# VHH binders against WD repeat-containing protein 55 (WDR55), part 4

Target 1, 353 residues: WD repeat-containing protein 55 (WDR55), of Arabidopsis thaliana (Mouse-ear cress) (o80775)
Amino acid sequence: MEIDLGANAFGIDFHPSTNLVAAGLIDGHLHLYRYDSDSSLVRERKVRAHKESCRAVRFIDDGQRIVTASADCSILATDVETGAQVAHLENAHEDAVNTLINVTETTIASGDDKGCVKIWDTRQRSCSHEFNAHEDYISGMTFASDSMKLVVTSGDGTLSVCNLRTSKVQSQSEFSEDELLSVVIMKNGRKVICGTQNGTLLLYSWGFFKDCSDRFVDLAPNSVDALLKLDEDRLITGCDNGIISLVGILPNRIIQPIGSHDYPIEDLALSHDKKFLGSTAHDSMLKLWNLEEILEGSNVNSGNASGAAEDSDSDNDGMDLDNDPSKSSKGSKRKTKSKANTLNATNNFFADL

## First folded at step 4 (VHH; framework vhh_sonelokimab_d1)

Design v34 (from n12b with Y106F Y108F)
Fold by ESMFold2-Fast, scan of step 4:
Structure v34 (fold): chain B 353 residues (1-353), chain A 123 residues (1-123)
Amino acid sequence: as target 1 above (353 residues)
Amino acid sequence: DVQLVESGGGLVQPGGSLRLSCAASGFTFSRYYVGWFRQAPGKEREFIGAISYSGGSTYYAVSEKGRFTISRDNSKNTLYLQMNSLRPEDTAVYYCAAQKRYFSGFTFEYDYWGQGTLVTVSS
């Protein structure tokens, strides 16, 4: 099912418990749609939220409120039931706000066009923490609740890890030679996956953020603007060629296409029950994909990676060991692989001559 | 110091072809979406097409698909528009434009614009 929004949507989010999806549009409007399994998608509400593009949208407060972030530098909280403005931070950032993530029940994080990240208390409407690790726009954020760490990606080509307990940037990656556009945590917190402008997925091992441990290049050269975790072994990619793909991580592979737009993908989101995938693109369309129907027959392939990662750390001894990701100099399978790949590239150079 | 300089415009007869070039400098060309627009006298600026960072994806206005081809050469910081089967109604000033893709409408809201090159299609 699909609907023409009338303007491009930069952000979408699904209600945590009911069949509602919110979309933030380039013209500054916030739209709320009700959907159902009989292919109906109906706009219930239109809010004049912002005077410039609405770039990020998140349901908070158990779905009672929607928070939006805008190019107008503001953050707005809107009541879902009434559409009324309940809180407005007019000068939340000094620059356009690109991304927004809910952290705890009373905390949100926002990132702007100049690399500033702010942490907000939603009850007090005040900025509690600020991080300035990045030199270019903030593209994505994700939160590791077990360690209270925010993972941030930037157009400056680096990823940072911000400790919300200490209000310190704990680590930052080396420059990747490419913009980082999207980020997810998977493999039970063991891996951080970043989408890049050149179409590569970079895999970082948790606690070793200086450089990536692995690369997935099969989507190149199409930029990976959206990443969405489906489960611990699979993610969904949204690329600038309009293609939406299901991708397996470790083993790294494209499992199947899910759907497409004729224009670059803007955002991806999952419904509360994971029955529907929502997608937006530069075609002004909101499309909802029935994942139960589309992933029919993919189970043979998607099962190939799922049995290997049953080792989940439910015991946490409370130690914070992310102090030196560059110290892993002892030969490992990944170190050997990286060295072998470098040597293979060198050998190929002589072969091409 | 940012520059986009169009060239290759001129007078061409109906049914003819032209290749426009746009030379970019002062920014990292390979990190930008780039595209072509045109504006006929007294008309609004019209989107023709755009090309992704690597050149792997191209996007065209429906009315121009099949006659015009966009390409880029990142090693030369140059954008191209190949125009075939030209018609009198293609007469316009042609502009190249560049945008960082994040959060910009891909058919509008470009960050940098060239000064334009005139294409006249007549006998």
Scores: ipSAE 0.198, ipTM 0.593, lowest interface PAE 4.7, mean pLDDT 82

Design v35 (from n12b with Y108W)
Fold by ESMFold2-Fast, scan of step 4:
Structure v35 (fold): chain B 353 residues (1-353), chain A 123 residues (1-123)
Amino acid sequence: as target 1 above (353 residues)
Amino acid sequence: DVQLVESGGGLVQPGGSLRLSCAASGFTFSRYYVGWFRQAPGKEREFIGAISYSGGSTYYAVSEKGRFTISRDNSKNTLYLQMNSLRPEDTAVYYCAAQKRYFSGYTWEYDYWGQGTLVTVSS
């Protein structure tokens, strides 16, 4: 199921317990959509959240509130039920805010265009900590709850590990020769996986962040813009070529394609029950993929007991799914989403030709 | 001190071709998305197209697709626009622009701009 948002979405997030998905759009709007297993995807709410692009969106407070971060330097909390503004942190950052993550029940982290990371107390609606380890935009963040450490990636080509208990940067990697665009923690906290602009995943061992311990090369012709953990051994990649893949980590392998857009992927998110994957791309589309159906179809016991009848990859089994023109190029796409309505319309038209 | 300097503009006959260049200095050119915009007299600036850092991805406005080709040479810090089958309506000042973090067709999303080079398509 899919829906045309009318503008590129920079971020999406699923409600933690209800079949709702939120999208933050380039035009500053926040959209809320209701979905169901019957292929229904309907917009329930449209909020003029920001005066500039809405770059990140997260449900908080057990799904009662949505926080959004914007190029207008603000962070806004919106009530899910009413669409009313609950808290508006004007000038939350000195520069455009492009990433936002839940840390604890009462804490969120935000990152901006100049490399500043701020930690916010959601109950007090105040900044508790600030980290300035990076000299370029913050591209992604993930949180290790066991150790209270925030892992941050940047366009400066490094990752940092920030200790939220001590308010100290504990470690920072060497320059990776590439911008780091996305980050997840896997293998029960033992590995940190970063997507890069050259189509490679870098694997870091926890506690040894100076340089990567392994590389997953040639995963994509260009950048790996979005990463989403499915479980401790598998992640979902969203790439510049529009392909969404399920990949395994250690052993490093592409397991199967999940879906595609005709344009670069912007964001990926999982539903509360992991039945649906949401994706956005430079085509202004929000697509929901039924992971239960896609993943079960790869099992011989899923109704192909005769052996040769069906393949879970059949919908994506083409002569060349990679749209090969950019296959040899080094990754160059940034995780910061396209703000261009004109570009999005141009790309959509171009694909139709 | 950041500079983008366009060159290669001039008078050309309908159906003719021109190649514009944009020389960049004062920033790490190879880490920027760069693109071309144009502005005809009395009109707003229009997006033409842009190219990713590596040159691996290119995007074009619908009306220019197939006639214009964008390329870059990171070793020379230079962006190019090859314009073919030029028409009188292509008459405009052509601007080079650089955007650090993502691809955009919006003028206000660009960090650095050149001063423009005039292209006149007339018989």
Scores: ipSAE 0.012, ipTM 0.437, lowest interface PAE 8.5, mean pLDDT 81

Design v36 (from n12b with T107P Y108L)
Fold by ESMFold2-Fast, scan of step 4:
Structure v36 (fold): chain B 353 residues (1-353), chain A 123 residues (1-123)
Amino acid sequence: as target 1 above (353 residues)
Amino acid sequence: DVQLVESGGGLVQPGGSLRLSCAASGFTFSRYYVGWFRQAPGKEREFIGAISYSGGSTYYAVSEKGRFTISRDNSKNTLYLQMNSLRPEDTAVYYCAAQKRYFSGYPLEYDYWGQGTLVTVSS
């Protein structure tokens, strides 16, 4: 099922418990849609959230609020039931905000066009941590809750691992020869997978972030702008040729196509029950894919997954990026000190119910 | 130094055609979305269309899709706009613009801009 949004959507997110999906649009609007299994996709709400593009959207507070981030440098909280603006951080960043994720029940992380990452306490409406490991735009973030570490990717071609307990950048990769566009954690926290501008997936082993341990090149040369974890062994890729693919990791293979747009994929999200995949692209379309139906066809003969096609590309010469950028290192790296607390007396950001 | 330099503008009769060119330098042209905008006297800057990195995808303002065609040549670092069936209301300064991250029709999303080339459609 699909719907024309009237403008390109840069971010989508599914409600954690009901059949609702939110989309943040290039014109600054936030749309909320209700969907069902009978191909019904109906807009329930349209909010003039931002003055410039709405680049990221996330449900918080068990789905009672939506937080959006914008090129207008602001972060806005909107009430799901009413569409009313409940909190607005007008100068959240000094530059356009392009990435936003949930961290904890009371914490969100945002990243901007200049490489700044900020951690926000949603109750205090204040920035609790700031990281400046990167010299170019923040493209993606993912969170390892068991270790309280944020993994960040950047257009500068590196990833960083930020320790939220110590407020320190714990590690940063060598330059990967390409922009990093997307990131997921999988294999029970053992692997970090990054999508790149040239279409390669870089596989990092947790704790060994200097260089990647493996490369997946079968999607090249199409940039991998969106990555979404389906389970510990499979992920979904969204590429600039508009193709959405199901990919297996270790063993590395393209399992099947899921769907397509005629334009580059912008964002991907899974419904709370993983029955639907949502996709947006530069065609102004929001498409919902019934994964239960699509994947059932592929999995009818699981014995074929062990066939010859799996073997031909699983060994990519056994070597990763072999750089020595140690001689070109040390821009001015600004890192947050392990400062215990920077809270001012502020209002509760999300307590306006 | 980043440069975008438009050329090919001028005076044309209604119903005529023009081809505009935009020469890019100082950045990796093949990794940018590039597009055309125009601004008539006393009006806001208006989106015409944009083209993807490879040239395989184009995005047009609805009103212009049938008359205007965008193309690019990455080997020459050049963007083109073919304009057919020109009307007096097409009179404007035409700008090329480049954007790294998003395939967009919004002026504020563009990082680099040319100086513009004047197109006058008059009898």
Scores: ipSAE 0.080, ipTM 0.529, lowest interface PAE 6.2, mean pLDDT 83

Design v37 (from n12b with E109D)
Fold by ESMFold2-Fast, scan of step 4:
Structure v37 (fold): chain B 353 residues (1-353), chain A 123 residues (1-123)
Amino acid sequence: as target 1 above (353 residues)
Amino acid sequence: DVQLVESGGGLVQPGGSLRLSCAASGFTFSRYYVGWFRQAPGKEREFIGAISYSGGSTYYAVSEKGRFTISRDNSKNTLYLQMNSLRPEDTAVYYCAAQKRYFSGYTYDYDYWGQGTLVTVSS
């Protein structure tokens, strides 16, 4: 299911417990949509949140409020039920605010165009911490709750690790690639994965942030703009070419395509039950993908992290488990049923050789 | 030093065509979204169109679709605007602009600006 928003959306987020999705638009509006399993997607609310682009959106307070961040340097809290403005930090940052994430029940983090990161107490409506490790725009953030550390990526080509208990930057990487555009934590907190402007994923080992430990090269012809963690071994990528892919990490491989837009992907989000993936792109469209349906019948145990070389492996999305001439081809020399969805009709031809 | 330098403007008759160029220097052009804006006398700057890093995607103002085509050549650090079926109301100073993060039709989202080139459509 899909809907034309009328303007490009820079951010989307799903309600934590009900079938609602929020979108922040380039024209400053905040839209709220209700969806259901019968392929219904209906706009419930339109709020003129900002005078300039609304760049990030997050549900907070168990879904009772939506926080938005804007090019107008403000952060706004809106009541979900009424659409009323609850709190407005007009000069939250000195520069345009690009990104927002939830940190704790009462804490959010924001990043701006000049590299400033601020931590906000939502109850006191005050900035509790400020980090200035970066010299170019903040592109992404993710939070390691067990250690209370914020991982930040920047257009300056580095990532930083900020300790929220001590209010100090604990680590910062060297420049090893082009701009870092997106970031997720995987492998039970052991790996940090960054999307880059040149189409590569950089893999950092937790605690060893000076340089990346591995690279997934040639994943996309241009930038990997959005990353979304699905589980400890798989993530979803959104790229400049409009393609949305399911990707495995260690072993590094493209597992399958999920969907596409005709324009660069802007943001990705998962519904509260992980049944739907939401995507936005430079085409003014919001698309919801039924992940249960798309991923159904994928019955391959690919949990081996200690496999062969970690170079990009795009052949794995439909892993050809049956290259056996004993299986009748019947005009198609390939694919038992589908390469993306084989029921382990496989040849043990080389198993004991 | 960051520079964007527009060229190709001039006087053209109604119904005519012009191709504008914008030469970029002092930054990594291939990493930027770049676009065209225009400003007619006494009016605010108006968005025309923008193009992605690779040139694979374009975004146009609704009013300008069909007559104007934006393109880029990253090997030459140059942005182009092909203008066809020109009308007197197209008379304006045309600006190129660059920004890092996304497509935008808004002036405040652009980091770098050229000085402009004048296009006059008249008999």
Scores: ipSAE 0.006, ipTM 0.436, lowest interface PAE 9.1, mean pLDDT 82

Design v38 (from n12b with G105D T107P)
Fold by ESMFold2-Fast, scan of step 4:
Structure v38 (fold): chain B 353 residues (1-353), chain A 123 residues (1-123)
Amino acid sequence: as target 1 above (353 residues)
Amino acid sequence: DVQLVESGGGLVQPGGSLRLSCAASGFTFSRYYVGWFRQAPGKEREFIGAISYSGGSTYYAVSEKGRFTISRDNSKNTLYLQMNSLRPEDTAVYYCAAQKRYFSDYPYEYDYWGQGTLVTVSS
């Protein structure tokens, strides 16, 4: 199921318990959509959240509020039920805010265009910590809850690890040869995976952040703008060629395609039950993919090379059914063509801004 | 100092062709989405097309209708626009623009702009 948002969305997030998805748009609006398993996708709310692009969106407070971050340097909290503004930090950062992540039930982290990272108490509406490890825009963040450490990636080509208990940058990588665009933690906290502008995934071992321990180059040369953890062995990649792929890590492989847009992928998010994947791209479309259906028709348990033998005696009839990812997905790249490699560019779209 | 300098504009007869160039300096060109926009007198800036960092992906406005081709040479820090079957309606100032973080067809989302090159299609 899909819907035309009318403008490109920079961020999407799913409600933690109900079938709602929020999208932050380039025109500054926040949209809220209700979806169901029968392919229904309907806009329930449109909020003029910001005067500049809305670059990040996160549900907080068990889904009662949505926090948005903007190029206007502000962070805004909006009530889900009413659409009313409940908190507005007008000068949250000195520069455009690009990214938001949930840290704890009462804490969020934000990153800006100049490399500043701030940690916010959502109840007191105050900044508790600030980190300035980076000299270029913050592209992504992820949180290791067990150690209270924030992993941050930047356009400066480095990642940093920020200790929230000591308010210190604990470590920073060497320059990676390219901008880092996205980041996830997987393998039960043992690995950090970064997507790069040249299409490489860099694998870092936890605690050894000066340089990567491994590289995955099969997505090159297409930049990996979005990364989303599916489980401890598999992640979902969104690339500038519009392709959304399921990728296995250690062993490193492309498992299968999930879907595509005709334009670069901007953001990816999972529903609370992991039944749906949401994607946005530079085509103004929000698409919801039924992962249960897509993955069930393929190699659903393909991550078994890194933990194969769990509950193996529950179905002896299927134990020898081993389906390796084929080269057909590479062959499909040569055969696939964009349905519409064109945009309807209208300068009057933002006339009401 | 960041610069984008367009060249190749001029007067052309209807049905003719032109190749525009945009020379970039002062930034890492290979790490930017770059594109072409045009603006006719009394009109807003209109998106023509853009190209990804490597040149592996290209994006065109529907108004182009397959007559224009965008390409880039990262070794020369240069963006190109090949225009074929030109019509009087294509008369405009043509701008190149660069955006670091994402593709956009909206002018206000671009970080760097050239000064423009005039293309006049008349007989």
Scores: ipSAE 0.063, ipTM 0.533, lowest interface PAE 6.7, mean pLDDT 83

Design v39 (from n12b with G105S T107E)
Fold by ESMFold2-Fast, scan of step 4:
Structure v39 (fold): chain B 353 residues (1-353), chain A 123 residues (1-123)
Amino acid sequence: as target 1 above (353 residues)
Amino acid sequence: DVQLVESGGGLVQPGGSLRLSCAASGFTFSRYYVGWFRQAPGKEREFIGAISYSGGSTYYAVSEKGRFTISRDNSKNTLYLQMNSLRPEDTAVYYCAAQKRYFSSYEYEYDYWGQGTLVTVSS
């Protein structure tokens, strides 16, 4: 199921217990959508949250409130039920705020366009910690709750590890191969995975952040802009070519495609029950993917092929009945062709360069 | 420090062609969405076209479709605009601009702007 938002969404987040998804738009609006398994996706609320782009969105307070961050340098808390503004941190940062992450039940972390990271007490509306390890925009953050450490990635090509108990930057990587665009923790806290500009994933071992311990090269022809952890061994990638893939880590492999947009992916989010994946891209579309059906009904590169049967389908000469459709087909067969055509177009483009 | 420097503007006759260049420095050009805008005297700034990081995706204003082609060379940190079949109404100052991926819209939210290059289409 999908919906045209009317404007590009930079951030999406799912409610922790109900079928709601929030989207922060370039025009400063916050949209709230209700979804169900039968493809209904209905806008329940539209809030004029910010005067400039809304770049990040997170549900807090058990889903009773939504926190948004903006290019207008503010952080705003909005009541989910009423749409009313309940707290507004004007000039929260000195520069545009790019990213938000939940830290604890009462704290959030925010990162800005100039490399500043701040930790906020949501009950007192006060900044408890500030970190300035980076010289360029903050692209992503993730939190290791067991050790109370925040992992931060930046356009300056480095990753930092911030200790929230001591209020100190504990470690920082050397310059990687380029900008670090996204970050997740997996392997039960043993590995940190970063998406990069050149289509690789960099794997860092926890506690050894100076340089990466492994690289997953040639994953994508272009940047890996979004990463989302599915479980301890698998993650979902969103790339500049619009392709969304399921990827295995150690062993490093592409497991299967999940879906695609015609334009670069902006953000990925997973529903609380992991039944739906949400994606946004430069096409102003919000798409929800039934992950349970896709992962069970699609080819898996991992080779759980114990039930593989001979292909008895004999449609060798089939041509599409609608040779000039201007509207997309959402069937899995059409999605597969679209993904193949997107990859082929990207490869042909580079061949022509 | 960040700079975008446009060049290639000048006087051309109606029906002529012109290629504009934009040289980027002080940032990682290959990671930025880049585009062209123009502004004629007494008019609002108008979007012309934009191109993704690798050049794999291009976006054009409907009014300019078919006459203008945007391209980039990341090895040279340079953005190009090829303009064909020029008309007097194409007379404007042409600006290149760059934006980071995470707040992308090809039509607005640009971080860095050049100083502009004047294109005059007249006989």
Scores: ipSAE 0.035, ipTM 0.472, lowest interface PAE 7.4, mean pLDDT 81

Design v40 (from n12b with Y110F)
Fold by ESMFold2-Fast, scan of step 4:
Formats: structure tokens, C-alpha cells, sequence
Structure v40 (fold): chain B 353 residues (1-353), chain A 123 residues (1-123)
């Protein structure tokens, strides 16, 4: 399912428990969409959040609020139910704010165009920590909750590891390749994976951040603007050729394509139940990909146990409170075959062209 | 070498039309938001309009809405500005600019800029 947003979205995020997805647009608007398993995608809300581009979006407070960051240097909290402004940090940064992530239930991290990273207490509306390890824009952030360490990537071609307990930059990499555009933590916290401008994925071993331990070059020369962890062994890549791929790490390989846009991928996010992948690109489109259907095709021959996660009782996990016994999986299964076949045909066609 | 080269400027009578072109080389043009700015003598540089990677989204300054149209051709790595109903106050040097990461037309921080082309509107 897909919808034309009318303007490019720089950030998307899924609600932690309900079938809602938020998009932050280049024109400063925040859009909220409701989706369902029957391929319905409907805009529920449009908020004029910012006067300049809305570059990052995150649900906070158990999904009751949405936080947005903007080129206008502000961070805004919006109520999900009413669309009303709850809190507005007008001069949050001295420069345009690019990135936002959740740190704890009451803490968020933000990064700006000049390399400043700030940690905010959402209840006090105050900055608790500031890090200035980088000299160029902050491109991505990810958080290791067990050690209270923030991993930050920058257009300066380095990553930093910030210790939130000590308020110190614990380590910073050397310049290894090119601009670092995206970052995820994998392998139960043992590996940090960075996407680069030249299409290489750099693999760092936790605790050994001065240089990368391995490189994955099969996506080159297409920049890897978005990275999303699917599980401890697989990640999803969004590249400047518009292709969305499922990639395995150690062993390093492209497993399969997931989907595509006609223009560079901007952002990727997973739904709370990992059933849907959301993608945005420089084509003004928001697309939702049924991962349950797409990934079933990948595992049909092997009986791989990791693909069987789709058979888990998601209602028992407390993430989906609506138990509808009339919902049929057969339609989903048939759509999986159709979508998987279409996706493979599309990728082969573009490769041959 | 990264270059943005503007062309199509010149002298035009009030009420006339001009089409400006900006040829891009040395970078992946289709990955960039590109736009037009102008600067009149003794004035600040002002935003005119910008266009998204695909051409699906266009952004205009309020004062230029309806008279100016921005377009792009990614197969030719070229940005265009169609200027209609020109007035003496449109006299300025017109600049092509490109921004990769984030573009709103309001940030004023651009990765690449052209050298400019002069447009003079007078009798």
C-alpha cells in the first residue's frame, strides 16, 4: 500500500502499539496515517508543526505524543489525539536539527547540522547532556540501553560513542572511508554497522571503534542513506538508487530485495509488530511493505526458523489488543506470492536496463 | 569537478519573458534539490523557487507565485526557470544552487552554487 504525501518526507516513525505511522515533511507539516492489514492507508491528521522542513519524527510517551525536529532549530511535542502543541523548544539547537531518537521513556537525543548532539529530559523540557565530538552534520544515532551509550555518525566521516552516565565522549573513530549516513547496532550489541556515501557498509566491533573490522561492498556505489535492524543477523538497507534490500551480516550477503522507489530512499521504519516496513523517498511517496508476506517467500524452501516469527501469537505479546478471529491469513499468503514475484521481476528489469 | 553553470540571462523589455538554464556536472544531479536565488545590486540574496529530486514537488517564494515556473530534466542534468511578465524590479543576478541532504529553500546553506547570470529588465 502506498500514498502520495504531496511533499517529500525526511522522517517516519511507527506508533509503538497502534497501527499509526507519522511522517515529517519538507514543507514543515507532520502527517499521521492509520493503516490496516486490508491495505487501507488513510491520513488521520495534518499538523503545521514547523515553518521549515520537519527532518525527524519520533513517538514518545507510550505513543501519546509525537516529537519532531526541524531546520527551524526547534523541537516540538504534539499530542497524538488532538494535534495540539504540548511543548515547544524554539531554540533547541543553534543550527538545523536533523536527527531524533528515543533514549529512555523520558529522554530523547537530537543532532544538528554543525555536529552538536543534545540529550533532553522530556518531563523537565531541559538539556541534560551536550556532546560536540563532530565538526559536520549529525547523520544518525542509535542507543545501547544496557550500557547507556549513544552511537553517533556524522558527515565528517567518523562515529562517536557517548557515555550518558559520565557525560563524556568515550571514543571516536578515525576517518575510514567517506561520510557516514546511517548506523545500527547488531549481533546482541557486539557490532555497529554504518552506511556510507560510497555504498559500503562498515562493520565495527564494540569496544574497538578506531577503525572498522570489516567492510561490505556489494551495495556500492549506491549510498546507504537508511539502515534498519530487522533482527540480530539481518538488516534492511535503503539506497540512493531507490532499492530496499534485506542484507545478512556475518556472513555478509544480500539476501533479497524488499521493494523500491523510483528515487533515493530517505527513511525506513518498522511497525511495532514488524509486519510492515515503511519507506519514504525523494518521490513524495510513503510506501508500506508487508514483510510477513515478502519474507515468507524467502524462507519457503529452507524451513528457516527465523521466518517462523510470523507464526508467533502477536496478540499474546500485548502489542495488539484487538483479537479478531475472523481475520484470514489466506489473503495475506496469496498477496505475499504476488508481491514477492512482482518485486523480483522489477529488480531484474531495472538491473538489465 | 563540481559545476553549476547558469545561462539564458540578458536584456529584456518590461512584460517580456526569459528562460534560464542551469547545467550541472561532477555530481549526481538527480539526488539534489535544486533551486534559484537572485540578488539585486545592494540587496540581500533572495529565494525564488526550488524543485525536488523527481520534480514532483515545487516551492516558490510568495512574491514570485504565478510569474515564475521552475522545472528540471534529470536526463540532461539541467534546471530551468521560466520567467514571465518581467518587471524592472526583477533585474538581478540569478543563481542556481543545489542541496543534497536537506532542502527547504529557507536554510540558505547549499552544497553547490553557480556563478550567476545577469537579467536586466529595462526599456
Amino acid sequence: as target 1 above (353 residues)
Amino acid sequence: DVQLVESGGGLVQPGGSLRLSCAASGFTFSRYYVGWFRQAPGKEREFIGAISYSGGSTYYAVSEKGRFTISRDNSKNTLYLQMNSLRPEDTAVYYCAAQKRYFSGYTYEFDYWGQGTLVTVSS
Scores: ipSAE 0.037, ipTM 0.440, lowest interface PAE 6.2, mean pLDDT 81

Design v41 (from n12b with A98K Y110F)
Fold by ESMFold2-Fast, scan of step 4:
Structure v41 (fold): chain B 353 residues (1-353), chain A 123 residues (1-123)
Amino acid sequence: as target 1 above (353 residues)
Amino acid sequence: DVQLVESGGGLVQPGGSLRLSCAASGFTFSRYYVGWFRQAPGKEREFIGAISYSGGSTYYAVSEKGRFTISRDNSKNTLYLQMNSLRPEDTAVYYCAKQKRYFSGYTYEFDYWGQGTLVTVSS
């Protein structure tokens, strides 16, 4: 299912418990859509949130509020039920704000076009931390809750790790040879994956952030503007060529395509139950992909189980563990019905003219 | 495929004015910072200025000193450069360019250069 937003959306986020998705648009509007399993996608609300583009959106407060960040340098909290503005930080940053993430139940992080990162207490509406490790725009952020560390990527081609307990930059990578556009944490906190402008995924080992330990080049040369963690072994990539792919990490491989736009992908988000993937691109479209149907035939083998008696949970750089416990089943007959269902699901997406 | 097509160049006398246009296609024009560069014979390419995707912010090289104005029309996918009080030293091929994603200042690299349009300022 898909809907024409009327303007390009820079950010989307799904409600944590109900079938709602929010989109922040280039014209400064915030849209809220309701969806269902019967392929219904309908706009419930339109808010004139910002004077400039709305670049990032996040549900907070158990889905009761939406926080948006804008090129107008402001951060706005909007009530989901009423659309009323409940908090407005008009000069949250000195420069355009382009990224937002949830940190804890009561804190969010924001990043701007000049490399400034701020941590906000959502109850007090106050900035508790500020980090200035970067020389260029903040492109992405992700949070390691176990260690209270924020991982930040920048157009300056570096990644920083910020300690929220000490309010200090703990580490920063060397220049990676290209802009870093997106970031996720995977492998139970052991790996940080960054998408780059040239289409390479850079793999960093946790605690060894000076340089990457591995590179995945099969998506090159198209920039990887969006990364989304599906599980500890798989992520979803959104690229400049409009293609959305399911990618496996260690072993590194493209598993399958999920969907496409005819224009560069802008943002990706997962529904609360992981049944739907939302995507936006430079075509003014919001598309929702039924992941249950698309992944119905996917052979995912995540054999990264750690035994209680095993001492070696080896995460050595350049060593890719060969997880092939099911090779004996490769001769099994595949169901014709499953093939037909997969083909029918694919055809449905191309039948919508 | 991304295309940028510059037009409006020509011969103009010193002190004259000229407006250049750049027609964009193959990408969502309203999403990107876009800008103008020029290259005079025997010289390196020089940044002139850039404009935000909304048109709300403009950034100029110090050398322009208010003589040049950048504007855009997102409904027409078109970028403009208004040039006033032209001087012989403004003689150059003028190029429009697309920012890769976000504009962080004068030194940020642009891609998808157009074919250029020649501006000659002479009497």
Scores: ipSAE 0.013, ipTM 0.278, lowest interface PAE 7.6, mean pLDDT 80

